# Ledger of designs, part 63: VH-VL binders against q0atu2

Target 1, 119 residues: q0atu2
Amino acid sequence: MLDKKARIRTSREYRNVFEKGKRLSGRFLIIYYVENALDNNRFGFITNKKIGMAVIRNRIKRQLRAIVREYQGQVKNKHDIVLVARAGIGKSSFEGMEKDYIAIMKKAGLFARNANKID

## First folded at step 3 (VH-VL)

Design da4 (framework fv_dusigitumab)
Fold by ESMFold2-Fast, scan of step 3:
Structure da4 (fold): chain C 119 residues (1-119), chain A 122 residues (1-122), chain B 111 residues (1-111)
Amino acid sequence: as target 1 above (119 residues)
Amino acid sequence: QVQLVQSGAEVKKPGASVKVSCKASGYTFTSYDINWVRQATGQGLEWMGWMNPNSGNTGYAQKFQGRVTMTRNTSISTAYMELSSLRSEDTAVYYCARGFDYEGSTWYFDLWGQGTTVTVSS
Amino acid sequence: QSVLTQPPSVSAAPGQKVTISCSGSSSNIGEDYVSWYQQLPGTAPKLLIYDNNKRPSGIPDRFSGSKSGTSATLGITGLQTGDEADYYCGTWDSSLSAGYVFGGGTKLTVL
């Protein structure tokens, strides 16, 4: 359920997160994140050709959006977060991507409470 | 053999709550989302939300936020949808449907329950 | 109100071909796969097409799907009276809080 307000949409907004944000790498995901001045979180998603053909990249984007949507209630408010899929993500299971997301968000200190209750 | 079986028809008064069940069999219950979709008489399909049977996490359509609760009991492979503060316009057939494969990308519903008719009348 | 627009009705004679359109936007059909569902009178919906153009086992090849840009189309050839049903397109909307969205439905009458 990511509403329109919860999405990073423009290249300018993505660039802001990349230039000013912190970076953490997981097994299948990299996140860039920065505090925003809004009353909500915003998420962006990047997949590139090294992951695979368009059909694979679109599948990965859908699965990442679903994971983000599922855990949105645990994310500390007022952050812009960009998820970048690494090349190896194309061979990952949904569960593998979900575990990586939880681990990296916890390490970033972005979860407002213990995500292990969800998993 | 793979099936979703829903509870029987309900008749409720305005202001009451209704809880519909959906029992899964023939597959691993915790591997797929359960979604709820309703259809008012003579109207189209309306998605209400999803529930992850493994984690218990839910996502509800904005229209139903605050009135709907989706839960499950994994020991009996059963999903539940409870809708409160019932109004006459909640009169509809309520379906559970299997979606979102945790090992794949299945943003569609390949298995549906038979439906539960809920009538809200004075 | 539906996020995805379908014609409310379509009709054709037995043996003819019919197409049903589904129009969306860049945040739904433009980004994601489209599914089609058939609902025979008095029954639960049944998956007809998934991933834009794939048929589940048991669905005859006279049913086909396609997608171009922000629109999708369901094609039915060799119409039979048993095809009289309501047809719905559906997809995930990445910009809406609601998640999954259905078209308004199209009633197919075989005359």
Scores: ipSAE 0.007, ipTM 0.580, lowest interface PAE 11.8, mean pLDDT 84

Design da5 (framework fv_dusigitumab)
Fold by ESMFold2-Fast, scan of step 3:
Structure da5 (fold): chain C 119 residues (1-119), chain A 122 residues (1-122), chain B 111 residues (1-111)
Amino acid sequence: as target 1 above (119 residues)
Amino acid sequence: QVQLVQSGAEVKKPGASVKVSCKASGYTFTSYDINWVRQATGQGLEWMGWMNPNSGNTGYAQKFQGRVTMTRNTSISTAYMELSSLRSEDTAVYYCARGFDYEGSTWYFDLWGQGTTVTVSS
Amino acid sequence: QSVLTQPPSVSAAPGQKVTISCSGSSSNIGNNYVSWYQQLPGTAPKLLIYDNNKRPSGIPDRFSGSKSGTSATLGITGLQTGDEADYYCGTWDDSLSAGYVFGGGTKLTVL
C-alpha cells in the first residue's frame, strides 16, 4: 500500500487534478497529472461502476496501488497523479495493467530514472 | 428541467468587449465544468476554454489567451464569458456547454446552451 | 483548419447506411475517448456518442461509434431525412497547448 501522505484523499483534491492537469489515455488506464507545491508525489485511484461490481472495482484498486508503489521511485517528484480505470480493465491481467501504467508514465515524461530501459 | 439558458444577442464595434451569461438549472452547478465553444457563420465548432464553477479556476485555448475571461456567480448558478478587443472575425454564435463530471473520466459536453449571437461590425 | 480531419460532406438515400471518419494523431484520438455531436440546422450541438461508442439516453441504436488507433468512425444505419445535420467528432488533445479539439465537421445530406 502507499504511505498516507502519498494518497489523494478528498474530492476537492481530485477535482483540482482533473481541472488543472494534463490527461493521457492508455489501453486500460487514463492518468491526470499536475505539479503540486508539496515535497512528494500523491496518487489517486478511480474505478467507476462501468467497470463492474464492487468486488471487481476493489480488486482493481488494490492492484493499481501495488503497481504504483512498485514504481514510485521512478516517478518525478512533486506531482499529483490520478489513475482512472477504463472500461475493460476488469478483464485485464495484473501484467497488462502494469505494462499500461509504465507506457503511460513514460509517455507523460513522468519517469525520472531509466525511463527508456524499463521492461 | 436540466438546462443552460444564455443571454441575448449582442452587437458590438471593433475594439469593444462582450460578456455572455449562461444560467444553469436542474443540477448542482458546482459539480460540472462549464465550457465555452463558438461557431462563426458556416464554420465549425471551436473550443475556447473551461471554467470550474466550484473553484473559479479556468483553462483557455491558446488562441484566446489574453482576450478571454471566464467567471461565475455561484449564488445565481450563472457562468460568464467575456471576450475583449473584438474583431470582425469574432462574429459567431457562442455556446456554453456542461463538461467533465467529477466521477467521470472523459471530456465531453452533454448539455448545451441555446447559443448567443455576437456580431462585431463597424 | 481543424486538428481532427473529417470529410466535408457525405450523402446517401433514406434507409441506407453511412460512415463518417475522424482522423487525428496519438496526442488526441490515439490516447483519448472520442465523442460525436449532431447539429441540426439552426440549433445547438447535441451529444450523440461519448466514450468512443456509448449512446446517451434517447439516442437510437442506429447511431454507433468506434475507434481504432488514431481514427474514429460514426456509423448511421437506416438513414432518415431527420438525420440531415452537421456531425462533429471531438476529443481531448494531450499536446503542450492542450485543450478540447473538434473535427472540421461533416455535412450529411439525405437525398
Scores: ipSAE 0.006, ipTM 0.555, lowest interface PAE 12.4, mean pLDDT 84

Design da6 (framework fv_dusigitumab)
Fold by ESMFold2-Fast, scan of step 3:
Structure da6 (fold): chain C 119 residues (1-119), chain A 122 residues (1-122), chain B 111 residues (1-111)
Amino acid sequence: as target 1 above (119 residues)
Amino acid sequence: QVQLVQSGAEVKKPGASVKVSCKASGYTFTSYDINWVRQATGQGLEWMGWMNPNSGNTGYAQKFQGRVTMTRNTSISTAYMELSSLRSEDTAVYYCARGFDYEGSTWYFDLWGQGTTVTVSS
Amino acid sequence: QSVLTQPPSVSAAPGQKVTISCSGSSSNIGNNYVSWYQQLPGTAPKLLIYDNNKRPSGIPDRFSGSKSGTSATLGITGLQTGDEADYYCGTWDESLSAGYVFGGGTKLTVL
């Protein structure tokens, strides 16, 4: 469950991330990210019609939110991050999306070095 | 007088491109986003995208991605929307609209051009 | 169909009150401000309500807006023949490539 404070909510906030942020592409995901002036991270999620029907897009969006929530404690604080699903994501497994997310976040320098390791 | 004035009607063949202009006056052109919205005959409003005239940055609706290009010329306070690979279903009235943005709000359009009719027929 | 659902038509007599609904989801209305636009026959749309319930200068107080959960409502009191128009709700949708979405429109006929 993502807290309301951890969500990008307005068109202005999405536009800020797209205009001022950096972009990195993975296999199934693109992220746009920028440092914010808040005490916390905020996430946005975009699933477009190229992915498939609404039922598939809604499933993907729910799964992406679950992945983000699971790893939220490992994300460097003070960032606005928008996840954009690529057309091929509809054929991905949950594990595939999760691995792509971790890889992109590490590449962006937004994750702790060992984000996918358990104590 | 605060206004947006659009170019005149266009008739195009399938496969052609059309470029519609929108000239702003009476306000600081670079201070507000220009959005494009279309409406087919007897149908509803469909948002196409936004263009920031200060930066030149754009965001397009997924349906038009790859076919639409939104630009501006700040020296004449004019925005442009070019739609390529025209199909009969692109027959519509195309509007430019000023995106108003204030603290914490979602976009809304407080000023609209008069519309440009684009007819795509053989 | 449209992402935001409006009734296709509504009708009432002069002097009466009418309401037009706009139903969405958490990704749009539930999480964002709603605007309403009036389109008189043959004209460009005109902003009628913004930020759920605010009126631009020049819009009479007969027009009002409200939002509850994932739905918004436009209210028009003291109906006049000049109110005959199409009415559209609109908001930002996070799930559609961070895009703006309109309702399907409601044709108001003043009998």
Scores: ipSAE 0.000, ipTM 0.629, lowest interface PAE 11.5, mean pLDDT 86

Design da7 (framework fv_dusigitumab)
Fold by ESMFold2-Fast, scan of step 3:
Structure da7 (fold): chain C 119 residues (1-119), chain A 122 residues (1-122), chain B 111 residues (1-111)
Amino acid sequence: as target 1 above (119 residues)
Amino acid sequence: QVQLVQSGAEVKKPGASVKVSCKASGYTFTSYDINWVRQATGQGLEWMGWMNPNSGNTGYAQKFQGRVTMTRNTSISTAYMELSSLRSEDTAVYYCARGFDYEGSTWYFDLWGQGTTVTVSS
Amino acid sequence: QSVLTQPPSVSAAPGQKVTISCSGSSSNIGNNYVSWYQQLPGTAPKLLIYDNNKRPSGIPDRFSGSKSGTSATLGITGLQTGDEADYYCGTWDYSLSAGYVFGGGTKLTVL
C-alpha cells in the first residue's frame, strides 16, 4: 500500500487537482496533475462503473497502486496526481497498464531526469 | 453551541453586487471548509462553491465562475460570499454550510446557516 | 434540469413506508458516496444520511439509505406527519470539472 502521506485523502484535495491541474490521456489511463506546495508527491485513484463489476474495478485499483508504488521514486517531487481508469482498462494486462503509466508520465514530463534505477 | 449565523436579507437592483456573511461558532473555524448553496423561490438546491478557511483556497461551480468570490476573516471566524452582476434569476435564499470530508468520502454538509434572502428587482 | 433525477413528489399515509429514488451516472453516484437532506417548510436543509447509509446522531433508524450502481434510495418507515418535507440527494460530480450536485428534490406529502 502507498504511505498515507503519498495518497490524496480528501474530496477537497481531489477537487484541487481536477480544477487546477493539467490533463493527459493514455490508452487505459487519464492523469490529472498539478504541482503542490508540499515536499512530496500524492496520488489518487478513480475507477468508474463503465470499467466493469466491482471485482474488476477493485483489482484494477490494487494493480494501479502497485504500479505507482513501484515507480514513485522516479516521479518529479511536489506533484498531486490523480489516475482515472478508462473503460477499456478492464481488458488490459498488468504489463499493459504499467507500460501505459510509464508512457503517460514521461509524456507529462513527470519522470525525473535520472529516472533510471539508482544503485 | 456549534452554529453558522448568516447576515440579514438584502434587496438589490440588477447589475449590483451582494456580499453575504456567515459567522461560525462552537468549533475550530479553520478545520472545515465552508460551502455556499442557493435555492431560488420554489426551486431546488444549487451548489455554488467551497472555501477553505485555513488556506483561503476556493473552488466555484462553473455556472458562477467569474461572478462569485468566496473569502474569509479568520480573526472573527466569518466567511463571505460575494455575487456580482446580479440578475432577477439570482433571487434566492443563500445558505452557507460546513463541509465535512475525509479519505474516501464525498463531501456532505452537516451544519447549515439559517439562510439569507436576496431579492433582485428593479 | 438537475444532474441527479428524483421523482418530484411521493405520498403515503401515516405508518406506511415510502422510498425516494435518486438516479445519476458513473461520474457522480457511481463513484462517490451519497448524502440525503431533509428540508422542512421555511427552514434550512438538515443532513439526514451521509456516506450512502449512515445516520448522524439524532436521526431515527426509520430513515435509511442505500446505493446500487448509479442509483441511491432513501427509505422512510413508520411515516409520521412531521416527515412532510422536501428531500434532496447530493454527491460529488467529476464530469463538471469537479463540483457538488443535488437532485431536483422530492416533496413528501403525508395524508
Scores: ipSAE 0.000, ipTM 0.553, lowest interface PAE 13.9, mean pLDDT 84

Design da8 (framework fv_dusigitumab)
Fold by ESMFold2-Fast, scan of step 3:
Structure da8 (fold): chain C 119 residues (1-119), chain A 122 residues (1-122), chain B 111 residues (1-111)
Amino acid sequence: as target 1 above (119 residues)
Amino acid sequence: QVQLVQSGAEVKKPGASVKVSCKASGYTFTSYDINWVRQATGQGLEWMGWMNPNSGNTGYAQKFQGRVTMTRNTSISTAYMELSSLRSEDTAVYYCARGFDYEGSTWYFDLWGQGTTVTVSS
Amino acid sequence: QSVLTQPPSVSAAPGQKVTISCSGSSSNIGNNYVSWYQQLPGTAPKLLIYDNNKRPSGIPDRFSGSKSGTSATLGITGLQTGDEADYYCGTWDSSYSAGYVFGGGTKLTVL
């Protein structure tokens, strides 16, 4: 799980990312991202009703948080990033979501090329 | 200026359909869901459904399933709600409202259209 | 026939305080955040409180929200004549036919 300080927690903070941020779409994920004035990255997760039942949405959120945590050391500092799960994400494996995340973050220029996955 | 502007009042006969528009301005139309809420004279608020302007996905309240259709045209930042097979009980003010959903939150509506009065009379 | 129960009316004098209750079940208030809306006569509703107890920009601190179990409460202190309105609670209902639900509304009269 991500540390409390690495989480976007308020609707105001989410609105800021949606209104001022850039958007990139992957196969299963959409990211919205904007540079922040903090010394760290913050992540938000949206698994709206479009994905399915609460049990499915909660599973997807947990898996996405695990993926983000594993790769947090590769993300360029000082960004607020919101991950929005697309309707089709329920068809994906964990590995599929992980690959999509890596691809979209690299395309956004948010990943260091040769950084290692953190423990 | 962040706002939702709805189409004007409609008078319809029973059995007809009505299509109400809701034009968004001052924000990124595709970043927020549009919800539709109605209110009969002297009555409470009744949620009808949500529409995601980015995907076109919808979810309708059970009571309106089969009679309501929610769509959008992203090129003009406009949402639509069409209600068919109108009855006298459908006489109400219809509102569009911007919905926001994030991790750990429940939808809430922070921006509302001015309302469209629909009168169904014989 | 509202899923969330509110008193139909409340009354108080200027400067006083009132509370408006909103009672639900585990599928709605018990598992989800609650919002409150103010509707002045002849106008569209306006968001007063979201996420149980947070105020949007521009809403004075005289308005407060709280939630305990399957019930939520809107508090208004220092009542003003401009507070006369209908007040609605709202939340998501996580039941099989999931959707947003509103309370029946409470008419506040400032005497």
Scores: ipSAE 0.000, ipTM 0.567, lowest interface PAE 12.4, mean pLDDT 84

Design da9 (framework fv_dusigitumab)
Fold by ESMFold2-Fast, scan of step 3:
Structure da9 (fold): chain C 119 residues (1-119), chain A 122 residues (1-122), chain B 111 residues (1-111)
Amino acid sequence: as target 1 above (119 residues)
Amino acid sequence: QVQLVQSGAEVKKPGASVKVSCKASGYTFTSYDINWVRQATGQGLEWMGWMNPNSGNTGYAQKFQGRVTMTRNTSISTAYMELSSLRSEDTAVYYCARGFDYEGSTWYFDLWGQGTTVTVSS
Amino acid sequence: QSVLTQPPSVSAAPGQKVTISCSGSSSNIGNNYVSWYQQLPGTAPKLLIYDNNKRPSGIPDRFSGSKSGTSATLGITGLQTGDEADYYCGTWDSSLSDGYVFGGGTKLTVL
């Protein structure tokens, strides 16, 4: 589970990311992201009813939090990032969501490069 | 100034339609959903639906599906709510309200229009 | 009938404290943020509390909100005659109705 400090918790904070942030779409996810004035990253999660009933939305949200938690150390610090699940995410596997997340974050330039991996 | 200004009072006969307008100013019209809420005399607030001014997408309360249409004109920052097949029970004050919403999830209304009184008389 | 249940009225004297309850279910209050609105006679509603317990700019700290399980509470301390109004809770309902729902409203009378 993400630490409380790493979660976007209020409508004001979500609104800030949507209004001022950049948007990038993947296969199953859309991210909105903006630099923050804090010492850490914060993540928000939106799973709309178009995905399915509450039980499906809650499962997707838990799985996305687990994925974000797993890769938290690779994310460049000082960003607020909101993940919005697309309608088709209900048909995805956990691995499919994970791959989509990694691809989007790399494309957004939000993943830090390993010091021992020089291109 | 940040505000929502609604059209004036309407008196209609049963079976008619009414179209109420709501003009936004002082903020980016397409960044917030417009919701419609009504209130019959001496009664509580009743949510009717939301309209996303950027996409044009709408979601209506089940009670009003088939009778309500919510639209907008982005060039004049104006939202509209049209209610058809009016009945005496539709006599109410109709409010537009700004909601922070992403694809059908409204969290709260921080800015309200002044209300439009619609009277349906026999 | 409103999906969210509020007492129809509450009363107290100036300077006293009052609480207004709002009861729902897991599909609404249990899983979503609650807001509170004040409606003075003849006026549009005004946002008092959002995200369960946050105040918009200009709302004094005499107004507070809380949520526990499927119920929410609005607290008003130091009651003033200008607080006489109808108070509504509101939240999103994630059930088949899938929309915003309001409580039935509570009329506050300051004696």
Scores: ipSAE 0.012, ipTM 0.615, lowest interface PAE 8.6, mean pLDDT 85

Design db1 (framework fv_dusigitumab)
Fold by ESMFold2-Fast, scan of step 3:
Structure db1 (fold): chain C 119 residues (1-119), chain A 122 residues (1-122), chain B 111 residues (1-111)
Amino acid sequence: as target 1 above (119 residues)
Amino acid sequence: QVQLVQSGAEVKKPGASVKVSCKASGYTFTDYDINWVRQATGQGLEWMGWMNPNSGNTGYAQKFQGRVTMTRNTSISTAYMELSSLRSEDTAVYYCARDLEYYDSSGWPDYWGQGTTVTVSS
Amino acid sequence: QSVLTQPPSVSAAPGQKVTISCSGSSSNIGNNYVSWYQQLPGTAPKLLIYDNNKRPSGIPDRFSGSKSGTSATLGITGLQTGDEADYYCGTWDSSLSAGYVFGGGTKLTVL
């Protein structure tokens, strides 16, 4: 799980990222991202009701947090980043979600092109 | 101020199609899904489907599959709902509504259009 | 018919408290969050409660929500004549491939 300091926790903080940030869409994920003043990264996760039952949405949320945690050292510092799961994510494997995350982060300029998995 | 303004009342014959518009203002149109909900006179609310204005992706209630099409024009911040093969039981007020969706299951439409009355008669 | 069951009507006097129930199944209320809507006569519905028990900005705290198992409840305290309206619960139903469903509605009469 991500540290408390690395999480976007309030509706106001989510709204700030949506209102001021840039948007980039992948196959299964959308990211909203904006530079912050905190000298650390913060992540938010949204799995909306259109994906399916709460049990499925909670599983996807846990998997996305695991992916973000694994690659957190690759992310350019000082950003608030919100991951929004698209309806099709329920059909994706863990590997598919991971691949999409890496692709969109690289495209956003938030990741090194040769991002390696953190052991 | 968030506002959704719908097109005016329509009277249609059975078998015709109707297309209702919903013009959004006061927020970034592509950031929120649009839902369509109808209500027959003296009856309850019936959800028809959702449309994502950024992607164009849709999801329709099974009851309306094959008869409903939800689209948008992002250059004018307008959503559309077209219902074909109209029957007398399609007589209702049709609403568009903006979806909250900033947390997992944290919301439903917080802002609704004023409604469009559609009357299907012979 | 409605997938979610509400009483067709409730009534109380000004200043009193009422509760409105909403009963579903494991595929809807049991596994998803519940929202509540107020519809004043001749107007569009307005969101009152989301995420089982949260209020949007501008909704007074005399409106509250709760959920237990496959049932949800809307509570209204300090009843006012302006509360006379139809009230609907709503949630996602997984048996409808992520479709949304509303309750049948409850007419609140302030006596």
Scores: ipSAE 0.013, ipTM 0.583, lowest interface PAE 8.1, mean pLDDT 84

Design db10 (framework fv_dusigitumab)
Fold by ESMFold2-Fast, scan of step 3:
Structure db10 (fold): chain C 119 residues (1-119), chain A 122 residues (1-122), chain B 111 residues (1-111)
Amino acid sequence: as target 1 above (119 residues)
Amino acid sequence: QVQLVQSGAEVKKPGASVKVSCKASGYTFTSYDINWVRQATGQGLEWMGWMNPNSGNTGYAQKFQGRVTMTRNTSISTAYMELSSLRSEDTAVYYCARDLEYYDSSGYPDYWGQGTTVTVSS
Amino acid sequence: QSVLTQPPSVSAAPGQKVTISCSGSSSNIGNNYVSWYQQLPGTAPKLLIYDNNKRPSGIPDRFSGSKSGTSATLGITGLQTGDEADYYCGTWDSSLSAGYVFGGGTKLTVL
């Protein structure tokens, strides 16, 4: 679960990220991201009806929030980031979603290159 | 510019299979889903399914379940739709179309291929 | 049969305005964004409107869309002979396990 200040909540804020942001796609996830004028990152989550029934969409949304929360300390500050779940994500495992998230964030330059590495 | 270029017309006998190709250019192929839509002569548009070119995952319309297979080859940015056990009622123009999602949307076909005519006859 | 209902035909004179309706249910238009497509004879469909009322680059502002409840409308003003085509609405339908559905199409004749 993410802190209130770390969530994108309004339709207007989501629209800003989609219209002004960069788009990068992974296997199961798409991110839209833009630098903000705040001191913190904010995340949004979209699980549209293409993914499946409400039960599946709600499960995916909860799992994506958990993944983002776990890795939030490794994300470059001052960004609004929206995660859009792609068709077929319901067939992925939690580990599969997590790996895709790390890969796409690294590719976007929003994550440290060795974010999950410990000496 | 975004382009989807489809393979040429096919004539098949009942019971055969047909495989239509759709080559994408002008964008990152794996970043957008591909829809397949058909249209019989003088009839409306009929959605067949979607394919995620990155994962290979698919979703098919109930009517085509068990007869259609949608695949891709990412090295050549090409999507494929294979329809088996062909009947005369499968005579149609088959289109591929890129899917563009936009916040809280399930997506919509934005760019379309030119179409592939498939005729099923003796 | 289509799950989205459109009139089979509509006609008007050059320079006039027409509207084309598209009626559905809560599982499709009521819960999802609507797109509109133009198909000239012998050609592939072309996107005219997306997200209920937005135009792609290159589509003139005489084409407009709107949505109210479970119905959507395509408006065309300043009709031109080149507008003679079939027009289709489209949206996702949750009752079809995340399937896309099209309306039956409307043939526009410019008299």
Scores: ipSAE 0.151, ipTM 0.761, lowest interface PAE 4.1, mean pLDDT 87

Design db11 (framework fv_dusigitumab)
Fold by ESMFold2-Fast, scan of step 3:
Structure db11 (fold): chain C 119 residues (1-119), chain A 122 residues (1-122), chain B 111 residues (1-111)
Amino acid sequence: as target 1 above (119 residues)
Amino acid sequence: QVQLVQSGAEVKKPGASVKVSCKASGYTFTSYDINWVRQATGQGLEWMGWMNPNSGNTGYAQKFQGRVTMTRNTSISTAYMELSSLRSEDTAVYYCARDLEYYDSSGWPDYWGQGTTVTVSS
Amino acid sequence: QSVLTQPPSVSAAPGQKVTISCSGSSSNIGNDYVSWYQQLPGTAPKLLIYDNNKRPSGIPDRFSGSKSGTSATLGITGLQTGDEADYYCGTWDSSLSAGYVFGGGTKLTVL
């Protein structure tokens, strides 16, 4: 699980990222991101009703947190990043979500390393 | 501040098509989905579908599948709903409405346009 | 008819409390969050409640929502003449991919 300090939790904090941040869309994910004044990155996750039933949305949210945690060390410091799941993500595989996440983070210039490198 | 302004009233003959516009202002147009909801005379609200203004992706209610098309023009922050093969029972007020979507699980029509009356007669 | 059932009308005097019910099934209210909308005569609807019991900014706490099983309830306390309107519940129906459904509506008459 992501540590408490690495999570965006309040509606006000989400609003700040949406209003002041940059936006980038992938196949299954949209990210909004902005620099923060903290010493660490924070992540938020949005899975709305358009995706499907609550059990599907909760599964997607858990899987996205796992993906973010796995690649946390490759993300440039001092960003608030919100991941918004798009309609259609409910039928994606875990690896499909992971691939999309890596692609959008690289495109945004937020990854410091090649996440697909073996070793 | 947030505002959705719709095109004016339309009178159409059966079999024609109508295209209603919805111009957004006061927020980032591409950040919120647009819903279309209609209300026939003396009747309740009926959801028609949603459109993502960033991607152009749509989801239509089954009843309208094949007759409705929802589009947008991001350069002028305007959403469109086109309904074809009009019948007398399509006489209604048509609303556009922005989702309140970027919270933990909220994503409902929040800000609504003023409505566009479409009359199908003769 | 609509898949969500509301009483067609309710009436009460100023200062009283009213409740409006919304009854569905396991595929809609039993499975997803409920929202409520107010429609004043001649106007567009306005969001009153989302996520079962949350109020948007600017909605007074006289308006409340609750959900139990496959039913939801809108409560209005301290009823005012300006509350005279049509009220609609709404939710996602899991039998429709990305499908939103409204209740049939309830006309609230004050006095």
Scores: ipSAE 0.014, ipTM 0.610, lowest interface PAE 7.3, mean pLDDT 84

